# VH-VL binders against q8ixk2r445to577, part 241

Target 1, 133 residues: q8ixk2r445to577
Amino acid sequence: FFGMLQNKGLTDYCFDYNPPDENQIVGHQVILYLCHGMGQNQFFEYTSQKEIRYNTHQPEGCIAVEAGMDTLIMHLCEETAPENQKFILQEDGSLFHEQSKKCVQAARKESSDSFVPLLRDCTNSDHQKWFFK

## First folded at step 10 (VH-VL)

Design S35 (framework fv_retifanlimab)
Fold by ESMFold2-Fast, scan of step 10:
Structure S35 (fold): chain C 133 residues (1-133), chain A 121 residues (1-121), chain B 111 residues (1-111)
Amino acid sequence: as target 1 above (133 residues)
Amino acid sequence: QVQLVQSGAEVKKPGASVKVSCKASGYTFTSYWMNWVRQAPGQGLEWIGVIHPSDSETWLDQKFKDRVTITVDKSTSTAYMELSSLRSEDTAVYYCTREGKYYLSYSMDYWGQGTLVTVSS
Amino acid sequence: EIVLTQSPATLSLSPGERATLSCRASQSVSYYDISYMNWFQQKPGQPPKLLIHDASNRATGVPSRFSGSGSGTDFTLTISSLEPEDFAVYFCQQSYSTPYTFGGGTKVEIK
């Protein structure tokens, strides 16, 4: 699957990654932003290795969650996906982070009107359901 | 203006399949979710599922997952709902309905006229 | 699945009276300050018509006598002064989570 990764519950928002420095694509948090339909910073690929890849730059970035954290951070992709970069897109649209046993949920960023994807206990909420557009 | 026109009434025998069509006009078909909802005579409304015509992404109520297929034909701006293995309990008016996109949500803003499907021996 | 319970099942009122219709959800259908509850009006032989979206926003062309309120699990549709054309069945519907679900309906009938 590839394209804009949109939230079913927070319907106008897509995964978005727009690092300010083209030479430093690693370490910044993935955000949710109004879907613009242009691809670019909202274009992701879900791979057979269960990665969510950001294909806009070389080397390609892969979304990961650091131990003990709930935020999704951009890391460099590896030849064999490490466990912290594996997300299982389930039949019901849930995006299950295998290492933590948590699901990706659209959530509000602290002290901001911005939204971000965060790991949360898995529920039936549409805010935890994602699809490629 | 937005219009959803559905196919005509059908009478089916138990075990048969029915395919209802919904032709959209007056808006960009591929930009809006299309829902299917049914209503048995004298009963309430029951959601069946929804499809996005741009990529055929579908969400279905688990109760219908094994019997319902929702499809679209982008060239004719038409959505289809096919229900198989019909039972008498499937007798209902079937509606297609568009989800209008509001600031942070979708709501079913335009509805087809409905298609009566009668299942009897 | 989220269960919506509407009460009363039937409201018998005269034109000019105020109608207050309730819809209770089995779990919260709000996300922060947004409540994913919609209200529809249905007359015999017609499809449902959207009245209120997202708890309190009137749909295009809906008269100001219709208003929605509530958050979390408890929602209300109010018709401030009933007109003859308002006697119909009203359904609430949640769009917070799939499967989308509807309440059983409240019939507003002439007394």
Scores: ipSAE 0.340, ipTM 0.818, lowest interface PAE 3.4, mean pLDDT 90

Design S36 (framework fv_retifanlimab)
Fold by ESMFold2-Fast, scan of step 10:
Structure S36 (fold): chain C 133 residues (1-133), chain A 121 residues (1-121), chain B 111 residues (1-111)
Amino acid sequence: as target 1 above (133 residues)
Amino acid sequence: QVQLVQSGAEVKKPGASVKVSCKASGYTFTSYWMNWVRQAPGQGLEWIGVIHPSDSETWLDQKFKDRVTITVDKSTSTAYMELSSLRSEDTAVYYCTREGKYYLSYYFDYWGQGTLVTVSS
Amino acid sequence: EIVLTQSPATLSLSPGERATLSCRASQSVSYYDISYMNWFQQKPGQPPKLLIHDASNRATGVPSRFSGSGSGTDFTLTISSLEPEDFAVYFCQQSYSTPYTFGGGTKVEIK
């Protein structure tokens, strides 16, 4: 799978990675933003190692969740994907983070109408269902 | 003015397939999810599935997964629902309905007139 | 799947009376301050017509006598004073998760 990773519940929103500095591609939080259909900062690839890969910029990044955290951040991809970078895209559209046993949910940032993907307990909510567009 | 116009009534024998069409007009077809819902005579409403016309992303109720195919033709702004291996209990009025938007929510705001599919031997 | 239970199955009333229809969900259908519960009216031979979306928002052109309330698992549709054209079947429907589901319907009939 590859393309724009869109939310079923927040249908106009896609995974978006827009690092503040083109020279510093990793270390920043993945956000949700209005889908523009142009790829670029919204283009992701789901790999056979169960990575969500961002290869619009160099070096290529892989989405990860650090221990004890619920935010998705961009890390450097590794030769063998570490457990914190593995997500299982299930038939029901849920994006399951195997190491934490939690699902990626579209969530509102505190005191804002801005949205971010966060790890939450798995539910059958459309806000936890994702598809490539 | 938003309109959803469906194809005419069908009479089919058990084991056959039926393909119902829903032609949309009055809005940008590729910007809204299109749902399919059925209603057996005198019964309640049953959701079948939904498709997004921009990329044909489809979500189906598990009850229909093996028998239903939902497709779109962007050039004619038409959605299709094909149901195979028809049984007598598939006799129903089939509706297409658009999923309208309001901030963080989506709801069935416009409905087609319905297509009666009768399955009888 | 989320199961919606409507009660009563049939409500027999006269014009001018208040109608109160209930819909109960098997699990919460709320996310933040939004409740993903919708109400439809259906008359014989016609498709369903949207009355209320997201628990309490009246759809365009729907008379003010119709109102929706509730959150979480318990929802109510109220018709403050029944008009002759209001005698119909009413369905609740959740848009919180797919598969989308409908209640069994409440028939509002003339007494």
Scores: ipSAE 0.008, ipTM 0.662, lowest interface PAE 8.9, mean pLDDT 88

Design S37 (framework fv_retifanlimab)
Fold by ESMFold2-Fast, scan of step 10:
Structure S37 (fold): chain C 133 residues (1-133), chain A 121 residues (1-121), chain B 111 residues (1-111)
Amino acid sequence: as target 1 above (133 residues)
Amino acid sequence: QVQLVQSGAEVKKPGASVKVSCKASGYTFTSYWMNWVRQAPGQGLEWIGVIHPSDSETWLDQKFKDRVTITVDKSTSTAYMELSSLRSEDTAVYYCTREGKYYLSYPFDYWGQGTLVTVSS
Amino acid sequence: EIVLTQSPATLSLSPGERATLSCRASQSVSYYDISYMNWFQQKPGQPPKLLIHDASNRATGVPSRFSGSGSGTDFTLTISSLEPEDFAVYFCQQSYSTPYTFGGGTKVEIK
């Protein structure tokens, strides 16, 4: 799948990644922001290795969750995807992070300019349902 | 058709707690964020926080973090805001307001009638 | 937090006159072509009523005499010809980031 990864419950918001430094694509948090349809910072690829890739820059970035954390951050992609970079997109739209056994949920961060995707216990909430547009 | 109906006025002593209710009707309660905003006499509007009724995800302004609890009862389509350790400066009209789904934004499209909370010794 | 400054604090006008209200944000509340600035009308004893969302879009049922404009940090609400029911307090509000914030209000009163 390629495209804008949009939330079913937070209908107009998409995965968004805009690193402040083009020379350092790694280590920054993925956010949710208003879907603008222009690609670039909102264009992601879901791969056969169950990665969510950000292909706008070289080297390619892959979304990961570090142990003990609930935020999604950008890591460098590996030739073989490590477990912390694997997300299972279910037929109901749930995005399951296999290593933590948690689901990606659209949520608010207290000091954020926008909503953010966070790991939460899996529920049948529309805020945990995602699709490529 | 959308309606938000709040509980009646309250008079409280300093140090007490108050719990204001907001009953929603005319729409799917679990599909919209519910915000709380207050207005002190002669002052402007102040945002308190927000809850999503589907999963009780809650975000509060840092100023209220230690004193405010926002909850929902899905069975009655009712949101609650509880403010503890009341001070005289908490005297205000408290509003619940829904984030509508408009185009590419979520403005406060419907408001409750307001609940006056008076804190006085 | 984003601070919103409204001016003037009070505007004394007669029915039929044009009202122009300003709201300035301490930082940009725009992302691409969307400006997260909203306007509300409040009459004594009533809750605020949404007039304009996203800087320039009228809410359902709002008369065409109300218009909004601006982007970035500078926003304007215009009432082209005041009706008796338009004498009220008007607040701007940003929905760009939490905590959501409101301007101090502009009171439009009968001269």
Scores: ipSAE 0.007, ipTM 0.643, lowest interface PAE 8.4, mean pLDDT 87

Design S38 (framework fv_retifanlimab)
Fold by ESMFold2-Fast, scan of step 10:
Structure S38 (fold): chain C 133 residues (1-133), chain A 121 residues (1-121), chain B 111 residues (1-111)
Amino acid sequence: as target 1 above (133 residues)
Amino acid sequence: QVQLVQSGAEVKKPGASVKVSCKASGYTFTSYWMNWVRQAPGQGLEWIGVIHPSDSETWLDQKFKDRVTITVDKSTSTAYMELSSLRSEDTAVYYCTREGKYYLSYAFDYWGQGTLVTVSS
Amino acid sequence: EIVLTQSPATLSLSPGERATLSCRASQSVSYYDISYMNWFQQKPGQPPKLLIHDASNRATGVPSRFSGSGSGTDFTLTISSLEPEDFAVYFCQQSYSTPYTFGGGTKVEIK
């Protein structure tokens, strides 16, 4: 499954990754931005290993959450997906991060130019519901 | 039809707190962000913050962070803004306003009638 | 924070004349083809009323004489032919970044 990963509650926003340059594609935070339909920095692939992959640049990036953090960051993809890179896209649209037992929620980033996906306690909020477009 | 009805005018002394309410009707309260904006006499409009009623996610202007609390009561479709440690420069009309949804954006499409808060000794 | 500067502060015109109001942002409020600039009308004793969203789109029920244009840092609100009810204060507002900010307003007054 691939495409733009859009939020049900924050209807016009999609997962977006814009690395500072092609040689530093890892270590930066994934953001939310208006869905523009042009692919590239908003084009993600959901894999059978439960990864959310960013394939626009080489080497391929995989979204991860570091221990104790609530932000989604880009890591290098590995031959076997580590637990911190696994997200379960559930039938109701929830993106469940099993290692932390939390759900990905669309949120406004404090004093910044962007909205961001954050790990929060799972609720029935539409801000925790995602779909590929 | 969409309506936002705010509580009545308040007169407070410096150092007191005020809590303004905004009761929503005519739409699904938990589906739209609710913002608070104020307008002091002789000054322009100033954004205070926003809350989403579905999960109480809040964002505040840094200037208000230590003095403002925004909350909601889903059962009554009511949003609240509480401002503490009041100063004379907090005298203003306080508005609640909904972020209406458009194709790729949000805009303040409905506003409450405003609540005048006067802070004087 | 993004600072919005509106000019002129006051515009004195007669009914039937064209009004052109400017709003300049301290940094770009556009991303790709979308400009996060909104316009509001405010009359004494009333809350602001949304006129234009996303630089150029009229809000529901807003007369066709109102139009918005611009991108990046420079935005314009035009009223093609002033009606008596159009004499009011107009504010621009950016929704590109929090904190959301407003311009200082342009008062359109009868000559």
Scores: ipSAE 0.007, ipTM 0.595, lowest interface PAE 10.3, mean pLDDT 86

Design S39 (framework fv_retifanlimab)
Fold by ESMFold2-Fast, scan of step 10:
Structure S39 (fold): chain C 133 residues (1-133), chain A 121 residues (1-121), chain B 111 residues (1-111)
Amino acid sequence: as target 1 above (133 residues)
Amino acid sequence: QVQLVQSGAEVKKPGASVKVSCKASGYTFTSYWMNWVRQAPGQGLEWIGVIHPSDSETWLDQKFKDRVTITVDKSTSTAYMELSSLRSEDTAVYYCTREGKYYLSFAMDYWGQGTLVTVSS
Amino acid sequence: EIVLTQSPATLSLSPGERATLSCRASQSVSYYDISYMNWFQQKPGQPPKLLIHDASNRATGVPSRFSGSGSGTDFTLTISSLEPEDFAVYFCQQSYSTPYTFGGGTKVEIK
């Protein structure tokens, strides 16, 4: 699938990646922002290797989680997806991060001006349900 | 149709705990955040915290974190707020209120009738 | 925490007059095109009632004489022509960041 990756519980919010510098696509955190129909920062592709790819920049970016962390960050894609870049989009809409055995949850930060996807223990919460639009 | 019905008034001594209930009906309980807000007599509104009934994700004002527990019982569509170590300053009307979904935002759209908690000797 | 300052504390007006209530946030409560500012009306012995959400959108059943405006840190609630039932206390509230906070309230009272 490809398109905007939207949260079921936080209904109008989508995965969004807006790096400070167009030439610096690596190392920054993926956020959630109001879904818009303009592609750009919200256009992602879910691949057969279970990657979530950001294809608007070159080289292509792939969402990853560093060991011991719970935030989703942008890495460079590789010919063979490493384990920290693999997410299983399940039939119930959960987005399961294989390496950590945790699920991606839409969360609001305590002092935040934004929402972010974070790894949390898997639950049946709508905040952990995602779909492409 | 949407209703939030709270438990009755309570009188407590300093140092005691109080647990207020809020029974929801007329909507899907697990789909909306539930807030707790208090108001001391003749004063303004003070936010305590919010819980999402689907997974019990909770956000609290730090000043209440060590004394407040917010929980839900999905089987009865009831939210609870327990406040411990009561002081006279905790005398207030306590409200539960649903966070309605409004396009791109959330707002407290339905409120319980309020529960008066009086802390006195 | 975000501090909300409402002014004036009290407005003494007559029916038919225009009421303008101010709410100022200690920091911006806007994120891109959303302003997370809500307005509530409260009458004695009753819980608050939602009037305005997202700075400018009227809640269901709220009369057109109520309007909200503003963005960033400065917000206004306007009642274009006061009706007898509009004499109440009005609170602004931000949902931009937890902890959610309320302004101190503006009491609109009969002159």
Scores: ipSAE 0.009, ipTM 0.621, lowest interface PAE 8.1, mean pLDDT 87

Design S4 (framework fv_retifanlimab)
Fold by ESMFold2-Fast, scan of step 10:
Order: sequence, then C-alpha cells, then structure tokens
Structure S4 (fold): chain C 133 residues (1-133), chain A 121 residues (1-121), chain B 111 residues (1-111)
Amino acid sequence: as target 1 above (133 residues)
Amino acid sequence: QVQLVQSGAEVKKPGASVKVSCKASGYTFTSYWMNWVRQAPGQGLEWIGVIHPSDSETWLDQKFKDRVTITVDKSTSTAYMELSSLRSEDTAVYYCTREGKSYLSYAMDYWGQGTLVTVSS
Amino acid sequence: EIVLTQSPATLSLSPGERATLSCRASQSVSYYDISYMNWFQQKPGQPPKLLIHDASNRATGVPSRFSGSGSGTDFTLTISSLEPEDFAVYFCQQSYSTPYTFGGGTKVEIK
C-alpha cells in the first residue's frame, strides 16, 4: 500500500511530514494536514515489515514512537524494522502500534500543529481509522 | 438551522463545582468538535478545551487541567463542561462553540448564548 | 503557546470611515499557503460571531465590507466603510495549534 494516508473521521486530513531542514529528515513530529492529493510530503508507503515509510527523501524515513511517548516521529529506516517502527494496519482501518499496544488517533496536541497523529487506547472511533488514497 | 442552547446562570461559593450544559441541534452532533471558551467581565476570550463527541477525545489548556472535565451525551446531543474548585477569578461567561469545517480548515462557526458563572463569597 | 497581540486597543471612528485592525502572532500560524487565523466580532451581551476564517475568507452572511489579509505572523482585518452595526470589539484567534489563543481585542467605538 502506498499513497496519502487519510483519516476516516477527520476526513480532509492526511499524514504529512515537512521537516524544517530537508537534509535532516529525522527527529521531527509527523503532523496531519489537509489532503492535497499530490503526494510529495504526504506520500507514505506501508511495507511488508509493518513500517510506514516516508519515500520522498533518501535516506528513507520510518515513523516511530519512542518508549513512553505518544507522538509519532520520523526515524531512519533500518534493514530490519525495530519494534518501535511497527504498525499493524487492521482490516477495519485501525493502525495498531504493536510495541505499545495502542492505536494511532487523529487528535490535537497542546502546543503543536492543529492536528497530529497520537497513540491512544484503541477504540472503534473513526478518528482511529486510516486508509491509503 | 444550527443552534447551541446553554444552561442558565449560576452563582457559586469558592471551592464549589459548576457544570454547564450545551444542547446542540440542527446538525449531526458527532461530526463536529465542540469547544469551550470563557470570558471574564470586561476581558478577552480564553480557550478552555475541546471535545469530539464521536469518541470523547478531549484537549484542554494546561491552566485548566485537573479542574475541568468535558463530556458529551450522544443520546441528547449535549456537551458538558464541569469546573471544580471554583475561585473568584473563575467568574466569567462560559461559551460552547461548534468547530465547523471551513474551506481550508476548521473554525468556531456557531456559538451558544453563554452561561454566566459568578463565584463570590 | 502562541501569543496574539492586537493593535490598536481602541479605534475611535465615525460611520463611513475605514477601519484597519492588526493582529501579530508570536510565531508563524501559516502552513504552505494556508493561514490559521480567524476574526470574530462581539457586541455587548452577545457571543462572538465568526467574520473571517483562514485569514481572508469571509464567513457565510458576512458583508463584503469586511476583509482579511496577511500570512505568517502579521494579519489585518479591514472594514472598508463602517456601518452603525459595526461598532463592536474584534478578536483575532489562531487555530494553528492548541491551546487555541485569542488576541486581547480591538474596540471600534463611535466618535
């Protein structure tokens, strides 16, 4: 699967990554932004290793969640995906972070961009349902 | 016709709690964020927090954390804001306001009439 | 938190005159070509009313004499020719990040 990763509940918003420095793609938070349908900073690939890859840059970035945190940040992809970079995209659209046992939810975060993906306890909320467009 | 109707004015003693209601009609309640904003007499607007009625996801300003609880009742299309440990500086008009989808983002497009909460000894 | 500073605090004008209100953000509230700045009008005893969203888009039913402009950190609300019903307090508000914040308000009062 690849394309723009869109939220079912927050219907106009997609995963978006636009780091301040194009030569330093790691360490910054993944945000949600209005879907523009053109790929670019909203183009992601879901891999057989359960990674969400940012393919518009080299070296390729992989979304991760650090221990004890709820924010999704960009890390460098590894040859074998570490556990903190593994997300299980379920048939119902849930994006399950296996290491933390939590689901990715479209949410607002205090002192951050208007909308961001965050780890939350898993529910059947449409804000936790994602699909590639 | 979108309407947000809030509960009536309250007079409380310091240390008490108040729960303000906001009944929504004229749209699909579970499809829009509901914000709470207050305004002290003669002062500006202060954002308290927001809830999405579909899953009760809430975000609060840190200033109100530990004192504010925002909830919804889907069956009655009603949002609630409860503020505990009231102080005199909590005297304000409290508004609920729907965050509707604009062309490019979301904006607080419809507001309740406001609920005056007076905290005095 | 993003701090919004409005100026002037008070603007004393007569009907028919042009009003220009400023709002400055402590950091950029724009992403790509979208600016998350909104403007509200408030009259005594009434809730705020949305006038402008996304910096320059008039809300439904708002007269064409109201216009918004700006990007990044500097935003302006303009009323091209004041009508009697336009004498009110105006607030800017950013929806770029939580906590949402409002400016201190500009009171447009009749001379």
Scores: ipSAE 0.007, ipTM 0.659, lowest interface PAE 8.5, mean pLDDT 87

Design S40 (framework fv_retifanlimab)
Fold by ESMFold2-Fast, scan of step 10:
Structure S40 (fold): chain C 133 residues (1-133), chain A 121 residues (1-121), chain B 111 residues (1-111)
Amino acid sequence: as target 1 above (133 residues)
Amino acid sequence: QVQLVQSGAEVKKPGASVKVSCKASGYTFTSYWMNWVRQAPGQGLEWIGVIHPSDSETWLDQKFKDRVTITVDKSTSTAYMELSSLRSEDTAVYYCTREGKYYLSWAMDYWGQGTLVTVSS
Amino acid sequence: EIVLTQSPATLSLSPGERATLSCRASQSVSYYDISYMNWFQQKPGQPPKLLIHDASNRATGVPSRFSGSGSGTDFTLTISSLEPEDFAVYFCQQSYSTPYTFGGGTKVEIK
């Protein structure tokens, strides 16, 4: 699948990656932002290795969750996807992070941005359901 | 059409708790965030927190986290805000307000009539 | 938290005059071309009423004499020609990040 990864519950919001430094693609948090339909910062690819890839820059970035954290951050993609970069997009739209046994949820951030994707215990909430547009 | 109807005024003593209700009608309750905002007499607006009724995801201002609980009852389309350990400085009008979807942002587009909570000995 | 500063605290004007209200944020509340700044009107004994959302768009039923502008940290609400019903307190509010915050308000009163 490829395109904008949109939330079912927070229907106008998409995965967005806009690092402050264009020459350093890794290490920053993935956010949720109003879907604009222009690709770029909101264009992601879901791969056969269950990665969510950001293909705007080279080297390509892959969304990951570091041990003990609940935030999604950009890492460098590897030839064989490590467990922290694997997400299972299920038929019901849930995005399951297998290493942590948690689901990606659209949530409010008490800092710079209004909304971010965070790992939470899996529920049948529409805030945990995602689809490519 | 869209209405938010709040419970009536309350008078409480210091140390008590108060639970204010907000009954929504005229829209799909589980599709919109519900905020709580207060206003002390003669003062400005202060945001308390927000809940999404679909899953009870809740965000609170840090200063209220230890005393405020926000809940919903989906069967009655009602939101609740409970404030414990009341102090005189908690005397305020408490509002529930829905966040509507706008193309470029979220905005508190419908407000309840307000509930005056007075804390006095 | 983002602090919003409104100025002036009070505007004393006559019907027919232009009102210009300022709101400054302690940090940018814009992301690209989108500004997360809202304006509310409040009359005594009533809840706030949404006037402007995302800096410059009028809410449903709001008269054309109300307009909003600005981006980044500096925002303005303009009432082109005051009507008697416009004498009220006006608050700006940011929805860029939680906790949501409000400005201290500008009271527009009859001169």
Scores: ipSAE 0.012, ipTM 0.644, lowest interface PAE 8.1, mean pLDDT 86

Design S41 (framework fv_retifanlimab)
Fold by ESMFold2-Fast, scan of step 10:
Structure S41 (fold): chain C 133 residues (1-133), chain A 121 residues (1-121), chain B 111 residues (1-111)
Amino acid sequence: as target 1 above (133 residues)
Amino acid sequence: QVQLVQSGAEVKKPGASVKVSCKASGYTFTSYWMNWVRQAPGQGLEWIGVIYPSDSETWLDQKFKDRVTITVDKSTSTAYMELSSLRSEDTAVYYCTREGKYYLSYAMDYWGQGTLVTVSS
Amino acid sequence: EIVLTQSPATLSLSPGERATLSCRASQSVSYYDISYMNWFQQKPGQPPKLLIHDASNRATGVPSRFSGSGSGTDFTLTISSLEPEDFAVYFCQQSYSTPYTFGGGTKVEIK
């Protein structure tokens, strides 16, 4: 699968990665932003290794969650995907992070109109359901 | 002027299938989720599922997953709900309803007039 | 699935009286400061009509006598002074997660 990764609950919001510099694609948090339909910073690929890849720049980035954290951070992709970069896209649309046993949820930043995806206990909330558009 | 116009009443025998249509007008059909909800005579409302017309992404209540198919025809701005293996308990008014967009939420803001489906032997 | 329980099932009142309708969810339907609880009005032979979205926001054209309140699991719809056209069935509905679910309804009828 490839395309814009959109949230069922926040219907107008997509995964978005906007690094401050095109040569510094790692270390920053993945955000949610209004879907614009043009790909670019909202274009992701779901791979057979269960990675969510950001292919807009070189080297390719892979979304990861560090141990004990709940934020999705861009890391460098590896030849064999490490466990912290693996997400299972389930039949109900949930993105299950197997290493942490948690699901990716659209979350509002404290006192802000900004949104981010982050790990939370799995529920049947539409904020935890995703689809490629 | 948003309008949702549904097909007419149907009478079916147990085991048959029924396909209800919902023609939308007055807005961009592909930009809004379309829900299907039913109501048995004198009873409450029961959600069946929803479809996003632009790509046909569909979410269904698990109890209907094996019997319901929701589709769209973008060229005619029409949504369809087909229910198979009909039982007497499926006798209900079936509604299509659009999800309006609000700040961080959605709500069913426009409803079709309803289609009565009667299942009897 | 989130179960919504409405009470009372029937509320018998006269025009001019205040109506208070309750809806309780089996689990929280709030996300930070937003509660995904909607209220609908239904009259015989008609489809439901949206009255309140996000617990407390009136839909376009809905009179100010209708107000919604609550968060988490407990929600209330209040009609400050009943008009003749307000005698109807009222349903709460959660849009926090699929499957969407509705309460059993409260019938507001003339005494």
Scores: ipSAE 0.204, ipTM 0.770, lowest interface PAE 4.9, mean pLDDT 89

Design S42 (framework fv_retifanlimab)
Fold by ESMFold2-Fast, scan of step 10:
Structure S42 (fold): chain C 133 residues (1-133), chain A 121 residues (1-121), chain B 111 residues (1-111)
Amino acid sequence: as target 1 above (133 residues)
Amino acid sequence: QVQLVQSGAEVKKPGASVKVSCKASGYTFTSYWMNWVRQAPGQGLEWIGVIEPSDSETWLDQKFKDRVTITVDKSTSTAYMELSSLRSEDTAVYYCTREGKYYLSYAMDYWGQGTLVTVSS
Amino acid sequence: EIVLTQSPATLSLSPGERATLSCRASQSVSYYDISYMNWFQQKPGQPPKLLIHDASNRATGVPSRFSGSGSGTDFTLTISSLEPEDFAVYFCQQSYSTPYTFGGGTKVEIK
């Protein structure tokens, strides 16, 4: 799957990655922003290794969650995906982070200027349902 | 007591650049976002962008993206907005304004006094 | 971008009268039961001052005669009984999505 990763409950919002410096592509938080249909900062690829890749710039980034954290951070992709970069996109649209046993939910984060994807206990909420557009 | 003190008025020629400063005091600088908003004489308010001082992440209105740079100096609790390739239409009062990180909401609660930037030939 | 339309552009009233100001958004600025609409007051030569956040919550120190209401795309600022210091320009502003946008303003002036 590839394209814009959109939330079912927060219907106009997509995964978005806007690094503040094009020479420092990794290390920043992934956010949600109004879906614009133009790719770029909202273009992601879900791979057979269960990665969510950001391919707009080189080097390619892979979304990760560090131990004890609930935020999604951009890391460098590795040849073999580490466990903290693996997300299971399930048939019901849930995006399950296997290492933490939590689901990605569209939520408000105090330190961001928009909605953000956060790890939360898995529920059947539409805010935890995602699809590629 | 929260204060935002901006640099003084500037007069620039078309094509020049301007850098406005905003010195914050009375609160923890990295706990609040800093927005920049402008207002042309006798007109409405126009949002330019915002910066997260703790990590320098910025979000800009696309119409300014190619000409505006917002930065911070955490050691002096100062935010900066630099606007390049100035045009006469950029003549405005430029404000810095602090944005609270309220649960599920965002509001610009304290404003600087404003800096008048005049662009004329 | 989300466009905010304020009406009327000018409201001419006398002290003691009720003022009702409208702000309409080109799309919903609500999520669940939160509406990301703020109101500001601006007097000549001064920066804007926050009056209302999240559609209906008064900012600290704002008199009770100011009230905000609305959800989705239609929002109202009401001043129940105008005091002399209330004659000013009022702007609505959405924080639902960047770019943040402001309405064109409503000038409340003495009749």
Scores: ipSAE 0.000, ipTM 0.517, lowest interface PAE 15.9, mean pLDDT 85

